# Ledger of designs, part 30: VH-VL binders against Mediator of RNA polymerase II transcription subunit 20 (mdt-20)

Target 1, 198 residues: Mediator of RNA polymerase II transcription subunit 20 (mdt-20), of Caenorhabditis briggsae (q61a42)
Amino acid sequence: MGVSWVFEAEQTAKSVERILEGIGAELMGQFQVDVIPYNPATPSTDYATNIVMHHSKCPQSTFSICPKTDFRVSPKAVCDRGFDLILGKLAGGLVIDNAGKIEINGNEYNIHSDWTVRVGTATQGTTVKGVVVEVEYDPTVIIVQCREMMAEFIKQVFNKYHETQPEIFKITEKPERYSTLDTMWQYLQIAAKLRKKT
Below, E stands for the ipSAE of ESMFold2; O stands for the ipSAE of OpenDDE; V2 stands for 0.75 times the mean of E and O plus 0.25 times the DockQ between their complexes.

## First folded at step 14 (VH-VL; framework fv_modakafusp)

Design p5 (from j2 with heavy chain D99E; at its last look DockQ between E and O 0.50; V2 from the best seeds 0.59)
Fold by OpenDDE, look of step 14:
Structure p5 (fold): chain C 198 residues (1-198), chain A 120 residues (1-120), chain B 107 residues (1-107)
Amino acid sequence: as target 1 above (198 residues)
Amino acid sequence: EVQLVQSGAEVKKPGATVKISCKVSGYTFTDYYMNWVQQAPGKGLEWMGWVDPRDGETDVAEKFQGRVTITADTSTDTAYMELSSLRSEDTAVYYCARELYYWSDYFDYWGQGTTVTVSS
Amino acid sequence: DIQMTQSPSSLSASVGDRVTITCKASQSISSYVDWYQQKPGKAPKLLIYAASSLQSGVPSRFSGSGSGTDFTFTISSLQPEDIATYYCQQSYDTPYTFGGGTKVEIK
């Protein structure tokens, strides 16, 4: 598991894939990410929506985030896959919002063994909402060790999208250990915005 | 106390451009989307678009594509809606309204509205 | 685009009466429906969000129900101060769309 940079692409998934193939990327398989909102049985401003997510890279994990303004202050946890089954049984009666669910499906590529690029189409129900790209640098989980290199990679391969640098990458004071939750936070934010786009 | 205060009434000629401001107070500007809603005289409400103050990204209804520019200035906690190539049909009250992030989609606070009159 | 068909367009009732307004979506939108009250010369005011959740500070005589395509807004006991136009809104997908509104008057 490495450091990931996730962004929305304006191009089609196929167009992105062509770019990757052009630079020698090897198709490894498919990936899937889902972003599922759970609401209290009685919604309240005091109880925010809890977002449950999955990533095919971590098939045995369930990611839970109650998003606040800042990731740091957002209640979050990594649970086992069975966590979804008990959410509805928890105190407060969480209800799955399938209508608000965002799912991302696409292909996974490897580039020069150090890079993994995932290109997927985001859908809500049967509606396509956009294309999402995840660029993962596998050799390290330390942001400061790869931040510049990742920025350069994005700039070279994806041009303008180097401006979509995740907030966590902007932290310069301390070398923080990157986790999968950091990736899922990026997906959450992108999914939330995609849902609100025409 | 949360407040959204809009700029004053505007009178414009056809073809002109109008820019309305919405200054917020009582909450963190970047914690909410800002939406704009149009209401023609005696008519219903029509959504125009939103801006994300965090990055300036916008989404605009197709009806207003090409004529509407929505912006946010985080230094002054002010959102703007600029409507160009004004027509008589643009005569309306325009409202700003905040909206939460992350699947919490409702307009809980509104500006007082800005009347725009387009006449020859 | 999702269409919100609101009915009736207008109604007149007596103080204390039960008032019901309906909104039908052109497709299933789960519970992504909000209800607003607008008094003459004023901005809309949020009353109900997420189909059935009462906004803070709103009197309990206001309520909402429904899911999928059919939604209902209810005033259990109409008061003189409730004279206004009410709107439903879908927030399931952009562009956000409103119902046509219901003008509520007192007999």
Scores: ipSAE 0.657, ipTM 0.874, lowest interface PAE 0.8, mean pLDDT 93
Fold by ESMFold2, look of step 14:
Structure p5 (fold): chain C 198 residues (1-198), chain A 120 residues (1-120), chain B 107 residues (1-107)
Amino acid sequence: as target 1 above (198 residues)
Amino acid sequence: EVQLVQSGAEVKKPGATVKISCKVSGYTFTDYYMNWVQQAPGKGLEWMGWVDPRDGETDVAEKFQGRVTITADTSTDTAYMELSSLRSEDTAVYYCARELYYWSDYFDYWGQGTTVTVSS
Amino acid sequence: DIQMTQSPSSLSASVGDRVTITCKASQSISSYVDWYQQKPGKAPKLLIYAASSLQSGVPSRFSGSGSGTDFTFTISSLQPEDIATYYCQQSYDTPYTFGGGTKVEIK
């Protein structure tokens, strides 16, 4: 996967999709992201909540993050699909929180060969929490090579949201490789915020 | 050591406004929600609302809508709760309480409380 | 709003007795229930979170159980220092709501 910019949209998923269709985007299929909290079974003073996530575009992977102050200091791992089945044994047991799960379901679009845009509706149980958009620039994993172009793309396509730049885009000055975990961190942050909405 | 230190007791007349501060130390202020809880004398606890210090987003219980403003100042690591149009029924102890951000929705640290007395 | 109905409103028990307090939620809230102890003149103190998890530094005589709508808080052997009012709270959805409280006294 390339570099992604994930944001919450204020419009409906259908409204966002109509914008994409209007500029010639091709519907490529469906996507899903889930964000699943696991709680410690044993008391802990660390940030013990483990967030297990899956992205349908990475079907062989399970992403695990124990979120802390920011991404750089948060324990994290990319594991084989099924890692969540052994979480109960790693640190004295973790219990799945199905009621806290955020699911993002939607459609994937391609714009020219280089851009992929995913538009999904976030739900908790049966409650709609919001709309999430992921803009991916496929050709590079180096943020500084594409961040200005991605901001311009978002500005031109949506005429807003270009100010929602992910923290990693603002802080990273080195030509560091972007990874799928960086994308999942963005989904985690948005899901945590959306869950609090009434 | 995590500490939430609230401003001192207040005596107010009906119709006045009170603003209570909650200064935090020993942790990163922007990593947690800050909540406010009211407790009338001899009564139970009632949640008033929360603020997210990162962006100032807030949610306020319907009972207090239009009278309460909850804010956070990240330059001083201080949360505020302002209650206007005070009534005798607002005589209470007011607590700030820290809520963990990532699906850990319990209040693990509380301020010492601020007594507000509303009398004519 | 999710109502938390806490019972009893008060109780008296002897040192060493088992004390049980219940809370019923007006809808399913999974395990998003926390229990607080409040001693006279003090701020509430978290004892139990996520229905059954014991907070660090809390004596093992305190416990919680339940999921869905029915939740129980237990003191296995009441001690003199446990004189307090106990509250359940749901943290499933805002507005967060507390039970009415249970005042625990020594006979």
Scores: ipSAE 0.591, ipTM 0.807, lowest interface PAE 1.3, mean pLDDT 88
ESMFold2 (binder alone), look of step 14: mean pLDDT 93; pTM 0.941

Design p6 (from j2 with heavy chain Y102S W103S; at its last look DockQ between E and O 0.54; V2 from the best seeds 0.00; counts 0 for: pae E 9.4 > 2)
Fold by OpenDDE, look of step 14:
Structure p6 (fold): chain C 198 residues (1-198), chain A 120 residues (1-120), chain B 107 residues (1-107)
Amino acid sequence: as target 1 above (198 residues)
Amino acid sequence: EVQLVQSGAEVKKPGATVKISCKVSGYTFTDYYMNWVQQAPGKGLEWMGWVDPRDGETDVAEKFQGRVTITADTSTDTAYMELSSLRSEDTAVYYCARDLYSSSDYFDYWGQGTTVTVSS
Amino acid sequence: DIQMTQSPSSLSASVGDRVTITCKASQSISSYVDWYQQKPGKAPKLLIYAASSLQSGVPSRFSGSGSGTDFTFTISSLQPEDIATYYCQQSYDTPYTFGGGTKVEIK
């Protein structure tokens, strides 16, 4: 996987898809992302909500993040697909919050082989919460090598959304390796906002 | 100690605009959403909207759309609520209240309230 | 919008009595219900969050229960300092909505 830029779009999914088709994007298939909160069975100030996520691009993986103020200080792990099945059995126990679950479903496009764009509708239960777009640059996993190009791409294709630059892209000093967890963090943050919107 | 301190009481004429502030201390301003709640005299609580201090994004209740502007100034750790085209029905106490960014939307800390009186 | 129907609107009880307030949501909201206490001239104070979690520093005589659409707030032994109006709130979806409130008085 490459470097991803995830943002919420004000347009409908269909509208975004038309934009992509207009620039020669090819429909490759569908994608799915879910963001599921798990709460401690016993309320405590010592344990925060743990967010469990899945991405169809990584069907054998479960992403777990206990969000803090900053991604870097947030406990996080990539586990196998069965990880969430044992969460409730751990000491202290975690309880799934299905009501808070955000699910994103939509289409995946390829542009000029180097770009993958995913457009999905986010739902909570039966309620549509918004549209989420993921722009992935596949050739590199080094942010500093592609962040300017990605910003330009977003600006050209999605206009104002170039202002939604992920925090991880602001890292300027070290060529840190981008990981799927960085993408999932973006989904986590977007999902949190979507839960708070009508 | 977490504190939310609101600006003082306001008296306005119908059609005027009021802007009240909520200055926070004792915690990181950008770690919480800031909400505004209206309470008319002798009535219940009504949610008006929230602001994310991180990026200034807001959501406002339909009832107040077009008349309410919620903002946050991270340089002064202050949230603002501006209500325009004031009418008598806007006479109320207005509260700021914080809630967590991640998953919890309960309001654990409140401002002391700001009384707004709209009279001709 | 999600409506929160709170009952009763008012009640009077004796010191030491068990007080129960109910809140019904117009749709299932899991455990996204919070309870607040408001004394005259003061801002609301959070007592219970997530239907049954006691806020830090709140006396244990306060409790909450329920899930889905039906929620209950309980004061196990009413104290004089508990004179206030109590509100339920749903935090499941925006716009956040409150119950109509319950005024609790001492006989």
Scores: ipSAE 0.153, ipTM 0.718, lowest interface PAE 2.7, mean pLDDT 91
Fold by ESMFold2, look of step 14:
Structure p6 (fold): chain C 198 residues (1-198), chain A 120 residues (1-120), chain B 107 residues (1-107)
Amino acid sequence: as target 1 above (198 residues)
Amino acid sequence: EVQLVQSGAEVKKPGATVKISCKVSGYTFTDYYMNWVQQAPGKGLEWMGWVDPRDGETDVAEKFQGRVTITADTSTDTAYMELSSLRSEDTAVYYCARDLYSSSDYFDYWGQGTTVTVSS
Amino acid sequence: DIQMTQSPSSLSASVGDRVTITCKASQSISSYVDWYQQKPGKAPKLLIYAASSLQSGVPSRFSGSGSGTDFTFTISSLQPEDIATYYCQQSYDTPYTFGGGTKVEIK
C-alpha cells in the first residue's frame, strides 16, 4: 500500500461516489476494514485494550495496536492472519468486544492509475455511524515526495478536508517512510471518533 | 503534570449567555477529546457534548442542542463551552473532562469545575 | 438514550466494611462502564474503567465487575477517605450517561 489520508466525510457514501465518478474515477471493487477492541478479561488490571484491525487489501495480515497517547509510543504489530483467533483462545487474557466493533464497508475507485480512493460506510452492529474516505497515492511510501500533491488532490476534489492532515504529514522536511500501520492508525482514530457520535 | 484549569464562577440572569474556558497543560491538547459535564445542585452528572481539538468537530447531547456551542482553540490549548438562553435549571457546576483520543471512552482528568448561578 | 440505573441511592457503613454498588444498563453495553468517585466540593475522579480496569494510582480496595447490562463496584474495606458519592457511566454510545449516584457515608 502507498501513502494514505483517511478522513470522515460529511456527505453520504453515494454523494462521495458521485463526486469521484464526476472526475473520471472507475470502480475497481469492494473493500472492508474492521476495528475490533480486545479487552482484558480480569478485574483490577492495568492492562490496556488491544485494537485488532483488518484491511481487505492486506488479506494475510492482522494489525494490532495497543493505543497510547500517540502512534510512536503505542505498542503495535503486523501479524499473520489468524492472530485474532489466538487472542480469543487465551485464558485469562484478552476478550473480543464485538459490541465495540466498527466495520467499514464500501467501494474502491481508481483515478488515473496512481490514485486509489476507498469510500465506505462505518457501522457498529446495525447502526450506521458515518462515512469514511481513504485517499491513497500508490507510487511512493516517502511522505515528503507526495504530501503536497495529496493535499492538492484533497483540496481540488473534496476541498473541506485538506485541513485535517494526518499528523505524520505535518512533520519536518526530512524523508519519512510510510507504512501500512500508519494507515491503520488513521482508521483506529476515525473509528474511535465515530463510536463517540450520536 | 496534566491539568485542566477552568474559568471562574459566573452569576447570570435568565436569558443570558455564559462561556466557560478550560485551559489544558501537561499533555498534547490535540491528542484528547474534550467533554463537558453538567452537575445541578444536589443532582447527578449529565454529559453535554465533546469537541475534537484536531479539527473542531463537536457532538452535543440532544437536551442541549441549539443552546450549547463547544469549541477548541489549539493556539491557546483551550476548550470552550458556551450556553445561551440560560434558564434557572442551568444553575450548576460545569466540568471539562478529557477523553483519550485513540483509546477507550473514559474521562481520566477533569477540570476543577465552574459554578454558574442563574437568578433573577 | 441508554439509561443507567444505579443502586442504592445512599448507604451507610462502618470503616472496614465491604461496600457494593450496582448499575444496570437499559441495553447491553459490553464492558463500557466506568466508575467515578466525587468528594464534596470536588470534581469526579476516575477509579475504574472498562468495567474492571483499575486506574493508575487508585487503591486496590476498589474493584469492578460485570458485562452486558449488570455491573458491580466494590470497596473491599471501607476507609474514612472513601466518603464520597460514586457514579457509574456508560461509554458505549453517546449521549454518555451516568447513574444517579450512590452517597457513601460512615456510620
Scores: ipSAE 0.006, ipTM 0.614, lowest interface PAE 9.4, mean pLDDT 85
ESMFold2 (binder alone), look of step 14: mean pLDDT 92; pTM 0.938

## First folded at step 15 (VH-VL; framework fv_modakafusp)

Design q1 (from j2 with heavy chain L100R Y101E; at its last look DockQ between E and O 0.79; V2 from the best seeds 0.76)
Fold by OpenDDE, look of step 15:
Structure q1 (fold): chain C 198 residues (1-198), chain A 120 residues (1-120), chain B 107 residues (1-107)
Amino acid sequence: as target 1 above (198 residues)
Amino acid sequence: EVQLVQSGAEVKKPGATVKISCKVSGYTFTDYYMNWVQQAPGKGLEWMGWVDPRDGETDVAEKFQGRVTITADTSTDTAYMELSSLRSEDTAVYYCARDREYWSDYFDYWGQGTTVTVSS
Amino acid sequence: DIQMTQSPSSLSASVGDRVTITCKASQSISSYVDWYQQKPGKAPKLLIYAASSLQSGVPSRFSGSGSGTDFTFTISSLQPEDIATYYCQQSYDTPYTFGGGTKVEIK
């Protein structure tokens, strides 16, 4: 996986897909992302909700994040799929919140071999919350090497959305290796906001 | 100590506009959403909307759409609620209340409230 | 929108009594319920969040329970300073909605 830029789109998923098709994007398949909150059995102000996430691009991975102020200070881990099964057995016990679950389903496109774009509809239960777009640049995993180019790509293809750079891009000033956790952090933030929207 | 301090009482004529401020201290303004809640005299609480101070994004209840503007000024750590086309039924106490970003939405701190009176 | 039906609208009890307030959601909202205390002329104060979590600094005589659609707020031993109106609120989905309130008085 490369470096990803995730954002909420105001357009419908179909509208975004038409834009992609218009620039020669090739439909590769479908993708799915889920964001599932786990709460302590005995909640406390000292313990935050643990968010468990999955991305269909990494089917064998479970992403766990306890969101704090920012990504750097947030406890996080990448585990196997079996991690979900032991969460309830952790100290204090964690309880799955299916009602609070956000799921994103949609299509994956390839553009000029270097770009992968994922367009999905976010839902909570039966309620549509919004449209999420992930733009991935595959040739590199170094943010500082590609963030300007990614901004330009998004500007050309998606117009205004280039103005809001993901926080992960802002706090990265050194050539650090981008990870899938960085992508999942973006999904987490977007999902959290979508849940709060009417 | 976390504090939310609102502007003073307002008396307005029907059709006028009121803008209430909520200045925060004791925490990082951008780490929390700010909500506004209306309470008519002798009545219950009604959520009006929220603002994310980080990007200024808002969500407003349908009842107030078109008349309410919620904003945040990060340079002064102040949230604002502007209500236009005031009516007598807008007479109420208005509260600002912060909540957290993620799956922990509760209003843990409130402003002291601002009384708005709309009368001819 | 999610409706929160709170009951009773008012109650009077003696000091030391157990007080129970209920709130019913129009749909399942997991544990996204908060309880607030509002004294006359004052802003609401958070007592319980996430259905059953006690806010820091709140006396242990206050508690909450429930999940799904049915929620309960309890004062185990009513004190004179507990005279107030109490509200439930759902934070599952916007617009956030409150119960109608329960006015608690001392006999």
Scores: ipSAE 0.785, ipTM 0.905, lowest interface PAE 0.8, mean pLDDT 93
Fold by ESMFold2, look of step 15:
Order: sequence, then structure tokens, then C-alpha cells
Structure q1 (fold): chain C 198 residues (1-198), chain A 120 residues (1-120), chain B 107 residues (1-107)
Amino acid sequence: as target 1 above (198 residues)
Amino acid sequence: EVQLVQSGAEVKKPGATVKISCKVSGYTFTDYYMNWVQQAPGKGLEWMGWVDPRDGETDVAEKFQGRVTITADTSTDTAYMELSSLRSEDTAVYYCARDREYWSDYFDYWGQGTTVTVSS
Amino acid sequence: DIQMTQSPSSLSASVGDRVTITCKASQSISSYVDWYQQKPGKAPKLLIYAASSLQSGVPSRFSGSGSGTDFTFTISSLQPEDIATYYCQQSYDTPYTFGGGTKVEIK
């Protein structure tokens, strides 16, 4: 996976898809992201929630982040496919919170081979919480090389959202190498916000 | 020590506007959402909305849509709630209350409350 | 919106009595229920979060239980300082909603 910019769209998923189809995007299939809170079996008043996530384009990976203010200092891991299966079985460990799960389901498009755009609807239980868009530039993992071009792509395609620049795009001290965990941090942040919206 | 200190009591006429402040100390203001809760005399608690101090995004309960503006000023570590077009039934105590991020939406600290009286 | 039906609306009990307050949610909300104590003229104070977890500094005579739709708050041995109104609140989905409250008095 390349560098991604994830944002909430104010339009319906169908409206966003119509925009993409209008510029010649090719439907490539479906995608899913889930964001699942796990809580300590012995509750603590200040213990941070461990967030376990999956992205359908990384089917062999389980992503875990204990979010703090800053991604850089948040404990995080990428583990093999079976990691989340053992979390629920460890004594004194973490308990899945299925009721708090945010699921994002939708369609994936390709534009000019270099661009992948994923458009999904976020739900908690049966409640629709919003529309999420992921714009991925496939050819590089170096943010500085592509962030201006990605902002221009978003501006040209959607005529908005180009000012929703991810935190990681702003905080680059040196040429930074982007990883899939950076994408999952963005999904975590938007899911956390969406669940608080009426 | 975490503190949420609200502005003083207000007496208003119908149709007026009130703006209540909630100044925080003892924690990082941008780490927590700020909520507002109404309690009419002899009645229970009713959630009005929240603000995220990081970016100023808000959400407001449908009952208060169009009349409530919730804001945050990170330079003074102060949240505000402004209620316009006041009615007699808006006579209440108003509380600010913080909640944590990341699936921890309970209100662990509250302001002392601000009494607003609306009378003709 | 998720409705929280709290009962009883009021009760009187003697010092040392066990007090039980119930909340029922209009839909399943897992353990996203919190309990608050409000003394006259004061702001609410969080006692229990996540249905059963004691907030720091809260006496152990207070407890909570339940999951799904039915939740119980218990004072194991009522003390004079426990005169207050108690509220449940769901924190699963916005708008966050409170139960109607239970006024607890000493008889």
C-alpha cells in the first residue's frame, strides 16, 4: 500500500462514487475496514483502550494501537492474521467490545493506475455514522514526494476536503517513510470522531 | 487538580442571548471533549452537545439545534455555550462536563453550574 | 434516540439499608452505562462507569451491574451522606441520554 489520505465526506457514498465515475475511475471491487475497541478484563479508570483494526487490502495483518495524543508515542503493532483471535483467549488480557465496533464498507476505484480511492459507509451497530474516503497514491511511501500532489488531486476531484490534511502529512521532520499503520491511525481518528456524532 | 470553572449566574428576558464560559485547569484542554448539560428546576439532566477543542468541531442535540452554539478557545483554555432566543423554559442550571476520547464518553469532571433565569 | 427508564423515581430507606436502583435502555447498549450522584445545589458526580467500574475515590459501598438493556446500581449500606438524586446515563450513542433520576432520602 502507498501513501493514503483519509477523510470524512459530507456527501453520500453514491454521490462520491458518481464523481469518481465521472472522471473515468474503474471500479475494482469492495473493501472493508473495521475499528474494534478492546478493554482490559480488569477495568482501570485511566487505562487507554486498545484499538484493533483490519483493512481488507491487508488480509494477513491485524493492526493494534493504544491511542494517545500523538501517533509517534502511541503503542502500536502490526501482527499476523491470528492475533485478534488470541486476544480474546488470553487470561487477564483484553475483552472485545463488539458493540463499540465501527465498520466501514464500500467500493474501491482505480484512477490512472497510480491512484486508488476507497469510498465507504461507516456504521456502529445498525446506525450509519458517515461516509469515509481514502485516497491512496500508490507509487511512493515518501510523504514529502507526494503530499502536494495528493492535495491537488483531492481539490481537483472533489473541490473540497483538501484542507483535511492528515497530521502525519504536517509533521515530517525528515523524509518520512509511510507505513500501513499511518493509514490505520487515520481510520482510528475518524472512527473515534464519527461515533460521537449525532 | 482538574477544575472546570463556569461564569456567574445570569438573569435574562425572553428573546435574549446568554453566553456561558467554562475555564479549565489541571489538564490539557485539547485532550478531552467538552460537553454541555441542561438541568431545569426540579427536572433531570439533558445533554446539549459537545465541542472538540482541537479543531472546533461540534455536535448539538436536535432539541437545541439552531439556538445553541458551542465553541472552544485554546488560547485561554475556555469552552463556551451560547443559547439564543431564550424562553421561560430555558430557565435552568447549565453545566460543562468533560469526556475522554476513544470510546470513553462518560463525564468524569463537571463545572459548578451556571444558573440562567429567564423572566419577563 | 436511546431512552433510559429509571426506577424508582424516589425512595426512602434507613441508614445501613441496601438500596437498589434500576435503569432499562430502549435498545442493547452493552455496558455503556454510567451512574452519577447529585447532591442538592451541586453538580453531578461520576460514581460508576462502563456499567460496573468504580470511579477513583468512590467508596466501595457503591456498585453497578448489568449489560445489554438492564442495569442495576446498588448502595450496599446507605449512609447519611448518600442523600442525593442518582442518574443513569447511556454513553453508547449521541444524543447521550439520562434516566429520570432517583431521589434517595433517609427515613
Scores: ipSAE 0.723, ipTM 0.868, lowest interface PAE 1.0, mean pLDDT 89
ESMFold2 (binder alone), look of step 15: mean pLDDT 92; pTM 0.932

Design q2 (from j2 with heavy chain V60Y L100R Y101E; at its last look DockQ between E and O 0.79; V2 from the best seeds 0.76)
Fold by ESMFold2, look of step 15:
Structure q2 (fold): chain C 198 residues (1-198), chain A 120 residues (1-120), chain B 107 residues (1-107)
Amino acid sequence: as target 1 above (198 residues)
Amino acid sequence: EVQLVQSGAEVKKPGATVKISCKVSGYTFTDYYMNWVQQAPGKGLEWMGWVDPRDGETDYAEKFQGRVTITADTSTDTAYMELSSLRSEDTAVYYCARDREYWSDYFDYWGQGTTVTVSS
Amino acid sequence: DIQMTQSPSSLSASVGDRVTITCKASQSISSYVDWYQQKPGKAPKLLIYAASSLQSGVPSRFSGSGSGTDFTFTISSLQPEDIATYYCQQSYDTPYTFGGGTKVEIK
């Protein structure tokens, strides 16, 4: 995966899709992201819960983050899908919270081969919580090389200025490699906030 | 330790505005949402809304929508709740309470409360 | 909005008695129920989170149980310092809502 900018859209998923189709985006298929809290069997108020996530574009991977102040200090791992099986057997370790799961389901579009845009609806249980957009620039994993171009793309395509950009885009001017965990951190942050909205 | 310290009691006339402060210490202000809770005399607790100190985003209970403004000032680690067009039924104790992030939305620390009296 | 129906509204018990308070949610909320103690003139204090998890520093005589829609809060042996009003609260979805409270007194 390339560098991604994930944000909450103000419009409906259908309206965002209409915008994308209007600029020539090609529908490539469906995508899914899920964000699943796992709670320690031994309760503690000192730590955030363990968040297990999947992205359909990384079908062989399970992502795990125990979120703290920021991404860099948060314990995190990328594992194969066998991790999902182990989590179910940790009777003394971690307990799945299916009711707290946030699912993001939607459509994936391609624009001029280099851009992938994913538009999904976030739900908790039967409740719709909002619309999530992921803009991915595939040709690089170096944030500094694409940061300004991605900001301009989002401004022009979605016809608005976003003051709240992903924290990772505020990193120093040194070349920093972007990983899929950086994308999943953005999904985690958005899911956590959407869950708290009406 | 974690502390939430609220401003002092207020006496207001109907139609006035009150603004209550909640200054935090002992934790990173931007790591938690700040909530406000109303408790009218002899009544239970009612959630008013929250602010996310990281970006100033808010969500308000429908009952208070249009009259309440909740803000956070990260330079002073202080949250504020402003309630306008005060009525006699707004006479209550108002609490700030932080909630933990990441699926832990319980209120683990509360301010001491601020009594607001609305009388003619 | 998720309604929390708490009962009883008040009770009196003797020191050493087992006290049980219940809350019923208007929809399934898994284990997203918290319990607070409020002494007269004081702010609420968190006792139980996630239906059954004891907050740090809270005596073990306090406990909680339940999942889905039906939740209970128990004081295994009532002490004089437990005179207070107790509230349940759901934290599954906004607006966060509280039960009506249970005033606990010593006979």
Scores: ipSAE 0.713, ipTM 0.856, lowest interface PAE 1.0, mean pLDDT 88
Fold by OpenDDE, look of step 15:
Structure q2 (fold): chain C 198 residues (1-198), chain A 120 residues (1-120), chain B 107 residues (1-107)
Amino acid sequence: as target 1 above (198 residues)
Amino acid sequence: EVQLVQSGAEVKKPGATVKISCKVSGYTFTDYYMNWVQQAPGKGLEWMGWVDPRDGETDYAEKFQGRVTITADTSTDTAYMELSSLRSEDTAVYYCARDREYWSDYFDYWGQGTTVTVSS
Amino acid sequence: DIQMTQSPSSLSASVGDRVTITCKASQSISSYVDWYQQKPGKAPKLLIYAASSLQSGVPSRFSGSGSGTDFTFTISSLQPEDIATYYCQQSYDTPYTFGGGTKVEIK
C-alpha cells in the first residue's frame, strides 16, 4: 500500500481503461469502494453524519469518519470489518442510510510495477453518479517523496486532472506517513460531491 | 451571526442579463455550498443550482442550464448568480441559500431575496 | 427528477389546533426531506431537516416524521404567528425539488 491520488474523471470508465491499456497497463482484477452514511437516531445540529466506508484492498477493515471541514479535526477510526454491524446497537444508535449509499465498482490495473490505477463507476442505487479514478504509487508511503512525481504521472496519463491536488497532499509538508484513511477521506469527499450532482 | 445579504432589486428588459450577489458573513464561506432558488410571484420554490466555493464547481437545474451561471468569489465571500436571455417568466424573487457538504443537505440560512422584474 | 406531492395546498384552522401537512415523494428518498416556513415577503426558514430533526431555535410544537416516500409535518398547537406557507423539499438527489406548498391560515 502506497500513496493514493483519487479524482473524478469526466470520461467514461471504459474510456479511461482504454487510456491505461494504451500505456501498457495490466488488468489485475476488480475493486470496490462503498461509502455509507449513518445518522444519529436523534439528529441534531451538533452531531454530524458518521460515514462508514470499505475498500476491497482492505477487506478486513472498516473505516469510520465523521467529516468536518478538515480531515485533521474529523473523528476517524479504522475498525474491524464487523464494526458497522454494531453501530445501530449503540446507545443513541446510528441508523444506516442505504438509500444514500455510494458504491464504486470497477477494475484495477498495474503499470510498470510501481503504479496501481483503479477505475470505477460510482452509483447511488441504480443511478450512475460518475467515474472515479484512484492512482496509487506503491514504493512509498511518504507524500512529500512522491507528490510531484504523482502529479506528473497524472498529467501525462490523464491530462488536466493533475491540477486538482487532493487536500491531504496540500496540508502535508513534512515526511508524514500516508495511511489508507487518507485515501478513504478522498473517496468520501468525492462521493459527497457526486451525490449532489445530476 | 451567520448572514447572507443579497444585492438590491433589478428591473430588466427581455433579452437582458441580470447578475445578483450574495455576500456572506459569520462563517467560513468555503465550508458550505451556495444554492440559488427561484420563486415566481405567488408560486413555489424552484432550485436553480449550486456552487462549491472551494473550486468553483457548479451544478444547474436543466431548466436553467445554458442561461444561468453561478460563481463564487472567495476574496470577498460573495456568491453570484447570473441569468441571461431574460424572459417575462424570469420575473421572480431569487434567494441564495447555503447547505453543508457532507450528506447533510438542508438550507439552514437564506438571503433576504432579490426581486427581478422583466418587462418590456 | 424526484417529484414532491404536497397536500393540502391550503388549510384554515383555529388557534390551538393540530395541523398536519403531508408530502409524498415519487421514489424512496430515505430521510432526505426538509420543511420550511415562509411568511409573506420573507425568505423561507428551515424548521425541520432530515425528516424529523428540529432546527435549532425552532419551537417544539413543530415536528416532522416519515421515511421512504411518505412524510408528515405537524404543528401540535397552531399559533397566530404560524400563519405562513410551508414547503417540503427533497435533498436526496439533484435537482432538489420542493413540494407545492401549503398555505396555513387562522380561522
Scores: ipSAE 0.777, ipTM 0.903, lowest interface PAE 0.8, mean pLDDT 93
ESMFold2 (binder alone), look of step 15: mean pLDDT 92; pTM 0.936

